# VHH binders against NADH dehydrogenase (ubiquinone) complex I, assembly factor 6 (Ndufaf6), part 26

Target 1, 289 residues: NADH dehydrogenase (ubiquinone) complex I, assembly factor 6 (Ndufaf6), of Mus musculus (Mouse) (a2ail4)
Amino acid sequence: SVAAASGPGIPGSHLYCLELLRKRDYESYLCSLLFPAECQRSASALRAFNVELAQVKDSVSEKTIGLMRMQFWKKAVEDMYCDNPPHQPVAIELWKAVKKHNLTKRWLMRIIDEREKNLDDKAYRSMQELENYAENTQGSLLYLTLEVLGVKDLHADHAASHIGKAQGIVTCLRATPYHSSRRQVFLPMDVCVQHGVSQEDFLRRNQDKNVRDVVYDIASQAHLHLKHARSFHRSVPAEAFPAFLQTVSLEDYLKKIQRVDFDIFHPSLQQKNMLLPLSLYIQSWRKRY
Short names: E, the ipSAE of ESMFold2; O, the ipSAE of OpenDDE; V2, 0.75 times the mean of E and O plus 0.25 times the DockQ between their complexes.

## First folded at step 8 (VHH; framework vhh_7xy4_2)

Design U6 (from T8 with S57R D100E K107E; at its last look DockQ between E and O 0.01; V2 from the best seeds 0.00; counts 0 for: pae E 13.4 > 2, placed apart)
Fold by OpenDDE, look of step 8:
Structure U6 (fold): chain B 289 residues (1-289), chain A 120 residues (1-120)
Amino acid sequence: as target 1 above (289 residues)
Amino acid sequence: QLQLVESGGGLVQPGGSLRLSCAASGFTFSEYWMAWVRQPHGKGLEYIATISSDSGRTYYSDSVKGRFTISRDNAKNTLYLQMNSLKPEDTAMYYCARLEYLSEYFEDYKGQGTQVTVSS
């Protein structure tokens, strides 16, 4: 009977994390529900952690405040591994996950560090830079998720890397209208330049062919990553599949954007997929990603 | 500026009851989860109860479950803790806290506290 070290608990901290996901990352919320019961809490904690970090950029008007928040999380993670997490509901749940699954500290820190660097509100210089960002954030999150699932497998890691990159790219595309409304463009500059497209074209919501071509190229890269991830399906342990359920959402967005001929500002792209829960369930049942 | 002001503490006999209140200001109260935290003398902080923003969900530590009730009035920006069947072990400084990602230090998001002493 391993006496569950009764560390300082916050009543309802797990449900706090779930509510956070439901409100801020509905897709992650749904995916978390499809994890094995013994892993669900830990998976939710990781995703909640990611949401907390992601919100820093959107919530702060001053970079200094953002940096302070990042420092909080850096310290939190350090303290967590010393069995002294801060009295914050997400941190407490994450701490529990770390202890239960012996999560690798490096991945948590990499997520924080990468998001801290991203606070400068600069466009990605290249597609590679976007992919690196995605690897260091979403990829790291998936590696941690695999650890939660008890999976240590090279093919699973490769799949995770590709899915993480696809996720980062799709996230960038999905957020483009929002950023444009704030007079910000983060799409890879090299791709824009290649097609003779300026940041101003996006701010003006230009729908010219060259703008659509930029969106097409970026979306195509995400699609390629999904294809590569799926090529490993036969070699990836089935225990890893819950970690990769987010591919359903990614594929859905890529199909939608194709249907509107890569008009990234099309209103339909902002609509929630009401069938997403069913699609995720079916994918889970089929043991595919 | 965020402000939380606790009240309602005092001296009570074992088996007695108290009702704590926390007046919140400086933020949209109805959007945040709230908590009661206590600190016995010489001991660390203990979260004893939490409540969701819409009051639909309440959670308790095992130490107070069945005896304490957390509630809130969003129209009045007030958090409550009904404490029944008080025990000497419940003697502590009680704080109201907002559950959010703001500070490394819990002290920044709690009030001055109200002392509860259970003694015969």
Scores: ipSAE 0.300, ipTM 0.727, lowest interface PAE 1.0, mean pLDDT 91
Fold by ESMFold2, look of step 8:
Structure U6 (fold): chain B 289 residues (1-289), chain A 120 residues (1-120)
Amino acid sequence: as target 1 above (289 residues)
Amino acid sequence: QLQLVESGGGLVQPGGSLRLSCAASGFTFSEYWMAWVRQPHGKGLEYIATISSDSGRTYYSDSVKGRFTISRDNAKNTLYLQMNSLKPEDTAMYYCARLEYLSEYFEDYKGQGTQVTVSS
């Protein structure tokens, strides 16, 4: 006989996560499809979780509503580790990933806590604050992704930290035109001050040299993090490389913004890379990032 | 200019404990992963413990797992190594190192070292 076991399962919860990624984080959707088959479902759950948290800031009009949604996710994570996930499709898939791979609770909580701290409309005070945010969000997500891949390695985690920082910086840059249209600017204030640039310059879509120099300095920091991660590439086990597939799109954006002389509002930065699926597929067969 | 100053070494009997410290200056300490590296006399370097910039990840060589604990205080720009259950095999010069250039140019980002000697 077969012992009965029952959880809160939701039919189609995995497909829910994949559709969420396809619509809200297409690049992560493509990357997750290139993971080892046994890891794909768990990788997509992690990325769907990230999407759920990321969209809170843009989907609520009041900070207190955003705080309530972050409290929901904190409780959901606590309850997952007690085998009592809420009936929410992403939470259920995340719970399955947690159990399958013994995911570290602290990383999940660190992502939630950091996003909660950044629900306001304030710019980062400094480049360091942006990098800390990126480490606590994107870095933690990559550490969890390495756990899904079964990788416990100093060099892999070190690369994940730098790639996470690069991702967070690029995400901040890529989102600036959208936020500016909503009269919000989050670019690091210390870099703006250094070049005599105000947030109003971005709201008015000013393209003067000093504004482009702010963008140059910020983009250069992302490039330096990628360079650091790549400097020890040969020491990183190949099993980690699926976690780093997103470097393809990071490099693509950094090349594009350089090509337009760091005009962050240039229309070409919004164009889809029609070759991205092919580039990611080719990268998945390489033993590098 | 990068400066790393190790302290806390000395002579200890087997089974004893020591706590090493490393004072860092000349760079933004909180941005970098840090390591303890040891070199027994006349032998090669061994990376024995590593810590991420925010202390969220730590790693140990098999030779020290369970006996040594790496930690850091970013407010004080200080790296620590708690060494318990010391063995004669732990006798070495211990260096504090910044990790961003792993394996290459070790001399560019290490301190002067502190000697640990485990002997009855």
Scores: ipSAE 0.000, ipTM 0.351, lowest interface PAE 13.4, mean pLDDT 86
ESMFold2 (binder alone), look of step 8: mean pLDDT 86; pTM 0.876

Design U7 (from T8 with A35H S57R; at its last look DockQ between E and O 0.01; V2 from the best seeds 0.00; counts 0 for: pae E 20.6 > 2, placed apart)
Fold by ESMFold2, look of step 8:
Structure U7 (fold): chain B 289 residues (1-289), chain A 120 residues (1-120)
Amino acid sequence: as target 1 above (289 residues)
Amino acid sequence: QLQLVESGGGLVQPGGSLRLSCAASGFTFSEYWMHWVRQPHGKGLEYIATISSDSGRTYYSDSVKGRFTISRDNAKNTLYLQMNSLKPEDTAMYYCARLDYLSEYFKDYKGQGTQVTVSS
């Protein structure tokens, strides 16, 4: 009815966000359940927003359609800060989170802008370009997540920056077998060139040492970011730790790829970690990340 | 290509004030967190302050908290440090630096520095 269209939101919008996460970003789904109860709904909204943006590249056949979907989200974000969100379930939940926690608009816009720039099929030109992308997407999401948790702290923000970079690098590695099956490779070109490796080597699923060395160098960079963030963990307030639960999954992947000697196509990398929910639960009580 | 140019240093009496500026170029200033650090003569680097890209988060070392204020103007690509109630122990070369580094461990992401001398 007309009253439903003019109400405070869309019934079931929170459930929509949870199902989207459960289906498309299960690790974030699990992490959001471990947030303080008053923050869980807002945390899930942020991650659902990330899923909506991440799906654009893989779900559209033309770059122009992808750009139009990014325009929708830019307008949606502008409109929600004018208390006029579009009637889309994720936008409604994001709007509620924005109002509840006074979320910073610039972080939301930075995520959209960066994903828009990355709609093409081109590999990152350098390791630095991948890290900048990760900072602007995953880092910005973590800054927003700290805002949901009410954390304003230098060390928490520095940890979020490094963990965001590590997440972006790991995401790029984890997605490589999927993208290779679609004849796309996004791994940083400067690292590939350093080892005499081409995109075709990944398309052919080449297991030679120089290909594994590319993966080693990229994975090592993610590991270094995690080590750096952890080097000052005692300075990070405990209230920030839920934002960093994703490090459990990052470490799990980095250990797995090391165990298979950096064969990025090894089938064990796609196997479910049946202990992940337990590991996350234990981590949520250990006051470390 | 990245450039950071500090200015505004000088000789000031104890209890006085100075405002330092840092002009940034060669990168998208509004996307980065910025630091101020200082180096007293013959001593190591000391962290002073940090500001987020949108100015929404600011942080200070205990030695300057309540006396110094960090700010930025993203339209002018400029970082500032307002220093009040200056003490002789604030005498140092002051540098601005980009977010990518912890304050104690930055390397290539600092400017040339501007000298602040607090003495009677």
Scores: ipSAE 0.000, ipTM 0.134, lowest interface PAE 20.6, mean pLDDT 84
Fold by OpenDDE, look of step 8:
Structure U7 (fold): chain B 289 residues (1-289), chain A 120 residues (1-120)
Amino acid sequence: as target 1 above (289 residues)
Amino acid sequence: QLQLVESGGGLVQPGGSLRLSCAASGFTFSEYWMHWVRQPHGKGLEYIATISSDSGRTYYSDSVKGRFTISRDNAKNTLYLQMNSLKPEDTAMYYCARLDYLSEYFKDYKGQGTQVTVSS
């Protein structure tokens, strides 16, 4: 009877995580609700952790503060594994998850490290670099999520890797209009160069064919990853499926961007899918991803 | 332009009270979650309090729970932190921060901060 050391719980820490997700990562929020009951809190904690880290990147005007936040989380993770988490709601919930599921510290640290490196506000030099970023962040998150679900399976890991990469790519695409408004472009430079597209083209919201071609190539890569992930479906344990529900939203975006002929600045791409909850539920029910 | 301006910091004796304010401009304040964070000298950034956009939810770190109260006035575009029973350990630069949601990217803004010093 391993006495669950009731560490000094922050009252409402779980609710904090849920509300954070609901407001800042609605898709993750919805997905978390579809996890097995015993895994929901831990899944939410992981996602909330990811949200906390993701917020740091946009503080570029104060890079020092960003670095400090990253250091906080590095230390937090270290302390968690010493049963001394900081008194922060997400950290406390994450600590509980770590203890409950014996989560691998390496994945947590990898997420932090990779996001820290990404604070330099440099464009990805290549698709590979973007994919690596995605693997180290979203991929790691999915590996941890699988651990929460008690899944240790190679095929699940492969699916997770591909889904993570797809997620990273789609996230990059989705954020492009926002970044452009801030005179930033993070799209892979090699793809841009291949089509003769400059960063300025994106800043000007150019809709020329060559710009669309760049978007097409990048989106296609995400689609390919989804396809690969789904190819493992028969070999992936059903217990892993909740971790992969985010593929619904990824596919939705990719379909939308295709419908607008890869106009990445099209206003419809910024609209929330009101049917997403239903779609996720159906997918969950079908035991597919 | 988005601006956050913290004020209300100062020197106070242990057991004393301060009220910090954060004036927000350049955005729809009422739509955003707001936070207070602090940074002690030579230490890392510490989370201390969060309030939802509608003030319906407040969260505190254990270090300040029961002593600090976060609140907001959306009509005035102002965030507040009432600090009671201050301790020397509360000495830090205090920042208000905005949390943004843009797709899967998140953005936060911080002000210049206000210094709080608790000393006998």
Scores: ipSAE 0.005, ipTM 0.226, lowest interface PAE 11.7, mean pLDDT 89
ESMFold2 (binder alone), look of step 8: mean pLDDT 84; pTM 0.860

## First folded at step 9 (VHH)

Design V1 (from U4 with L102F F106L; framework vhh_7xy4_2; at its last look DockQ between E and O 0.50; V2 from the best seeds 0.00; counts 0 for: pae E 11.0 > 2)
Fold by ESMFold2, look of step 9:
Structure V1 (fold): chain B 289 residues (1-289), chain A 120 residues (1-120)
Amino acid sequence: as target 1 above (289 residues)
Amino acid sequence: QLQLVESGGGLVQPGGSLRLSCAASGFTFSEYWMAWVRQPHGKGLEYIATINSDSGKTYYSDSVKGRFTISRDNAKNTLYLQMNSLKPEDTAMYYCARLDYFSEYLKDYKGQGTQVTVSS
């Protein structure tokens, strides 16, 4: 019951989630502050959950340990739907969000399952594989965010799917210089083959035109998804728009990579936009995405 | 390998004080939030106090707020709990925990804890 969900829990668990976001996913931290006040705590819990799952791969080099951590999260989700959440601070806040908004368990499980399948260090075989991963992770997260906002709408879900795919593609591009320095390339192999580009070209930081064309094609797919989501903007209820604030950051990155002629290793791509808080604030009151 | 060893418990009269210690090893202590957790006999776990990695923020359950103080010494990898104005309902086994961990799913992280008994 709601009385049971409001019990003592873990002291400071909400602030734990906020600090995690501020340190590990600053863009989501800023977006969550622009949600309606009654939704902010639940939105932060969802994003903190995403950070926890993302950090499993970053924190372990041993796949077996990563699989164990994913099994703990699966059990935690099962247990929270039985009103017996484990005393882990993100799990407690996620449980409170689940109870408050009647969140759909399937979306939480899809995120965990997809992250579990992608614990290895292999590049995506195709653009479609990258987009499926993005749909199952970022898309599912946005569906849950719409549930937090009380939005049940086909057009909102359709926009969330496209924005989720765009987010996944941009994340893959943004992380490429870091992964290349560690001798890892995750960019879709079918696009690389199409342009006669190998993973070694990225490891050597080759900036020949065919390498930049790979980046162009991948970035163009993210842009196409944003265009599709925006094509039916007027059919999406305004209550959904806080879930789509991340498009400000997506557009910012896509413009920056275009300005450097798709040189994915250009140092300017790692610089933060110091005007992002203002841009997000302006977007939040213009009722568009 | 993560190890947490609690000490400082004992028998004390109502209104008395105790100071608990927790020696941590097997992980970079200074990077993690830490907690004190108690379990009264035959009852469930209660997380009573938490502290962030640099001691800048502390949080307490309503049952101990104003009476207990959590602290840490990152140079010594040690967590502390100062317990004042102790009441019989504070009687429990006390454990320290790394806050980000699924300790309830990992039985091999069960230390002995330290017993606190408050009675006249």
Scores: ipSAE 0.482, ipTM 0.825, lowest interface PAE 2.6, mean pLDDT 89
Fold by OpenDDE, look of step 9:
Structure V1 (fold): chain B 289 residues (1-289), chain A 120 residues (1-120)
Amino acid sequence: as target 1 above (289 residues)
Amino acid sequence: QLQLVESGGGLVQPGGSLRLSCAASGFTFSEYWMAWVRQPHGKGLEYIATINSDSGKTYYSDSVKGRFTISRDNAKNTLYLQMNSLKPEDTAMYYCARLDYFSEYLKDYKGQGTQVTVSS
């Protein structure tokens, strides 16, 4: 009887997390609803944690403030493992998840550290650097999610790694128009250089063939990761599948970008897929990812 | 600057009622979850009620459930706490808080508080 440590509770904190996801990460919100009932709160807490960290970069005009927020979360995680979480709804829910599932601290800290480094608004030097970022953030999150699901399996870990990398890449692509509007480009520089494309080309929203080729290469890498992840399907325990439902969204984006011939600035890419809930449900029912 | 000003506290007999108010300024009130927090003397902070920004859905701690009602008027940027059937155990400093803020910053995001004393 793990005495539910009556820690400081915030009424409605779990719903706060869900609402946060619904507003800021709708895909994660939908996926969270497809988790086993006993895992939904924990899964949502993890994703909410990720959203909180991700928002730091977007909300902070000054790097110093961003760093302070990151420090808060570092401390929060440390305190959480000392059974003294801060009185913040996401932190409280995360703490509950940590206790319930014995989540690995290292993965939480890795997410924070990596996002902290990412506050410098520098472009990725290489595709590998982007993948590393993705591994350290999205990958870590998926590892934690597997822990919530009670899955300890090497093939699941491999799938998680590939899906995490794919997610990071797709996230980078999806955010490119937004970043360009802010005169920022984060796409891997090595790929750009290979095609003779400058950051300025993206800022100007050029649709030249060489720009499209850059986008193609990057998107192709995400696709390869998805393919690899799916190659493990027979070896991955079924219990892990809820963690990988995000692949539906990733595939959807990759198909969309292909349809517009890798025009990363095409308006259709910003449109929400109204059928996503149904697609996710079907995938869940099929026990595929 | 974010400001929260609590009012409505006082001395009341057991079984009595009070209505607390919190005037909010310095931020878009309607976009944030709000909470009532209380701190008994010598004890830590306790979240007793929260209210959603959009739906107005309310949540309560077990200690106040069925007795207290949190509500909000977004047009007036005001948060309310109707307290019925008050008990001596409800004696505390009551604070209004914006829910998204970190505990370390609660000092900055809570008002001065209003004292509620339930005594015969």
Scores: ipSAE 0.759, ipTM 0.900, lowest interface PAE 0.6, mean pLDDT 92
ESMFold2 (binder alone), look of step 9: mean pLDDT 84; pTM 0.864
ESMFold2, look of step 11: ipSAE 0.005; ipTM 0.436
ESMFold2 (binder alone), look of step 11: mean pLDDT 84; pTM 0.864
OpenDDE, look of step 11: ipSAE 0.754; ipTM 0.897

Design V2 (from U4 with L102F K107A; framework vhh_7xy4_2; at its last look DockQ between E and O 0.04; V2 from the best seeds 0.00; counts 0 for: pae E 12.7 > 2, placed apart)
Fold by OpenDDE, look of step 9:
Structure V2 (fold): chain B 289 residues (1-289), chain A 120 residues (1-120)
Amino acid sequence: as target 1 above (289 residues)
Amino acid sequence: QLQLVESGGGLVQPGGSLRLSCAASGFTFSEYWMAWVRQPHGKGLEYIATINSDSGKTYYSDSVKGRFTISRDNAKNTLYLQMNSLKPEDTAMYYCARLDYFSEYFADYKGQGTQVTVSS
């Protein structure tokens, strides 16, 4: 019985993570509540970790500061596996999760590395590049989540990969208005070029057909990934399903964007779905994703 | 620059009470979780109490639960620790900390500390 060296706990660190999710990643917050009780803390810790990393890009005015924060997390993960996590609430909860579930270090490091690379204000060169980013971040996170759930299954991994890619694509689409307001465009350049659309078109919030076509193509790719992930439903262990509940939110966004004819700047796309909690619950109950 | 200044420590007899204060500056105090941390001589750091930014919900370690009360005044940018029923085991340097600080080293986000000594 390897006495889990209970490093000095931070009172309320778990609730800190939940609150962080509630504020910064409400969808993940809701999903985390639908995990098995014994997995909720670990799942929340992973998502909180992801939120902390994701916030670096948005909060930092200087790239150097962003890099420093990434280095902090790299070291934190290294130290965590040496049973010496930093005195930070998310890190402590993540450390507990790592110990409890024997989480794979490689996936944690991959998330950090990929987000570090993404600190550059450069658009994706291709749809493939965006998908790779999504695989290395959201995909890795889902692999870790499967580990928390005790799932070791090839079909679950495949589903996770596709869902991760869909998540990354949808995240990119959802963030486009925000980025545009900051004079940034990250949408895949190859798709833009194919339709004769420039980055400036997005900055100007152009609603021309060709711009909508770009959005359509990108959204369609996310939809295909979701469809593919769902095609594995019969082969995926039921124990994995909580990890994939985020598909409800993804589908919701894709439906919304379709309703507005792929006007990515439409105000309705920024509105929260008040029925999301119910939809997630129903999906959970139906044992579907 | 982020600054935390602890005060209110001192010598007290067992069973006595102290009230610590922490003055915060250099950041929006009301947006952050805050904590009290203590370090006994020759021992490691111990988080003893935390308080939420929004709800003011409080959390305590088992070692101080029922005896200590963490509170905050956002208007004054001040964190408090009411310590009752003090024990010799509570003797330590007490630090105020912002809970979400991105530092590997505790020294980077804590103040100078205030010494609490419980002795007969």
Scores: ipSAE 0.462, ipTM 0.797, lowest interface PAE 0.8, mean pLDDT 91
Fold by ESMFold2, look of step 9:
Structure V2 (fold): chain B 289 residues (1-289), chain A 120 residues (1-120)
Amino acid sequence: as target 1 above (289 residues)
Amino acid sequence: QLQLVESGGGLVQPGGSLRLSCAASGFTFSEYWMAWVRQPHGKGLEYIATINSDSGKTYYSDSVKGRFTISRDNAKNTLYLQMNSLKPEDTAMYYCARLDYFSEYFADYKGQGTQVTVSS
């Protein structure tokens, strides 16, 4: 099989990471191709690592198996910093990135720890809890991505934090129709309470105004984070901008959901943007995010 | 649909032997790597042996290497674990596990398990 041919410690670990991204995180795959050539392999390793962690919850039959996968990654990260990575293709590529760019161990561990805490099927208690989760996962990934790009800058880190939070919020919105079909709702409960909306309203695909107002408030928070990050873009080094290419996809989704008056179940939200590769390419030249 | 059913557990004296079986159904058994994992009472799962799809590669934890042998019969959709020289620390619930098709490093499904108890 293809996995057997591309095992750890042999040529093909990079191709394994690219194929993983192409199949399971196509947006990150496209973004990684637009990084500076010397950074592309390391950027793809970081995103492949994220995919390995993100898919644990949906790939296992029970939480105990998910915890074993998280413990594998914790040990893998510990061992990478002792130059003893396990023979797993993503771990090998991540180890190479760690050594090439002196990546900060704390950020890798923070992602794993936060994903482990989120293995259960409970909704976020509040908007702030969702944003903290996003900061600890997506924000940490962006801090590592800035390290790959050689950027050590306070303003770049602040932009990464806001863009990470926006990404986490948009991901939660985009996943809601899928989770609702499985009788699960993860949208922040405090926002739902503020509008008199229950989880059952989403399970029944209720689209009354108060339900759409919940989606509006959550989407507006993601938009606010993007605006904050952009308010100081002139203070952010241009070398950081490849790390922020994902804002193209975030903006695309936020515009789409606005066009359907925040009907989170509208079929058009599931349609791929076939022009995304071109939009990302153009954005890579604009020296802004 | 997807089923892994373990059998062959029981009480054994230290130094004894047992053979565990796992009947698989609901998926193409011959395409997956398989594993045995165990759980001592009140503790987490431990991978103890793995086998690739055609039996060409096997891996064992240090705690069982040389004493346990994993094998499979793809014609019968059955996974086996031969356990020799059993020790009290081998007492655990033993589970048959299917490894993720794409990564081949992690389980994505396990059975209900069979109890192995080693005592004198």
Scores: ipSAE 0.000, ipTM 0.360, lowest interface PAE 12.7, mean pLDDT 87
ESMFold2 (binder alone), look of step 9: mean pLDDT 88; pTM 0.894

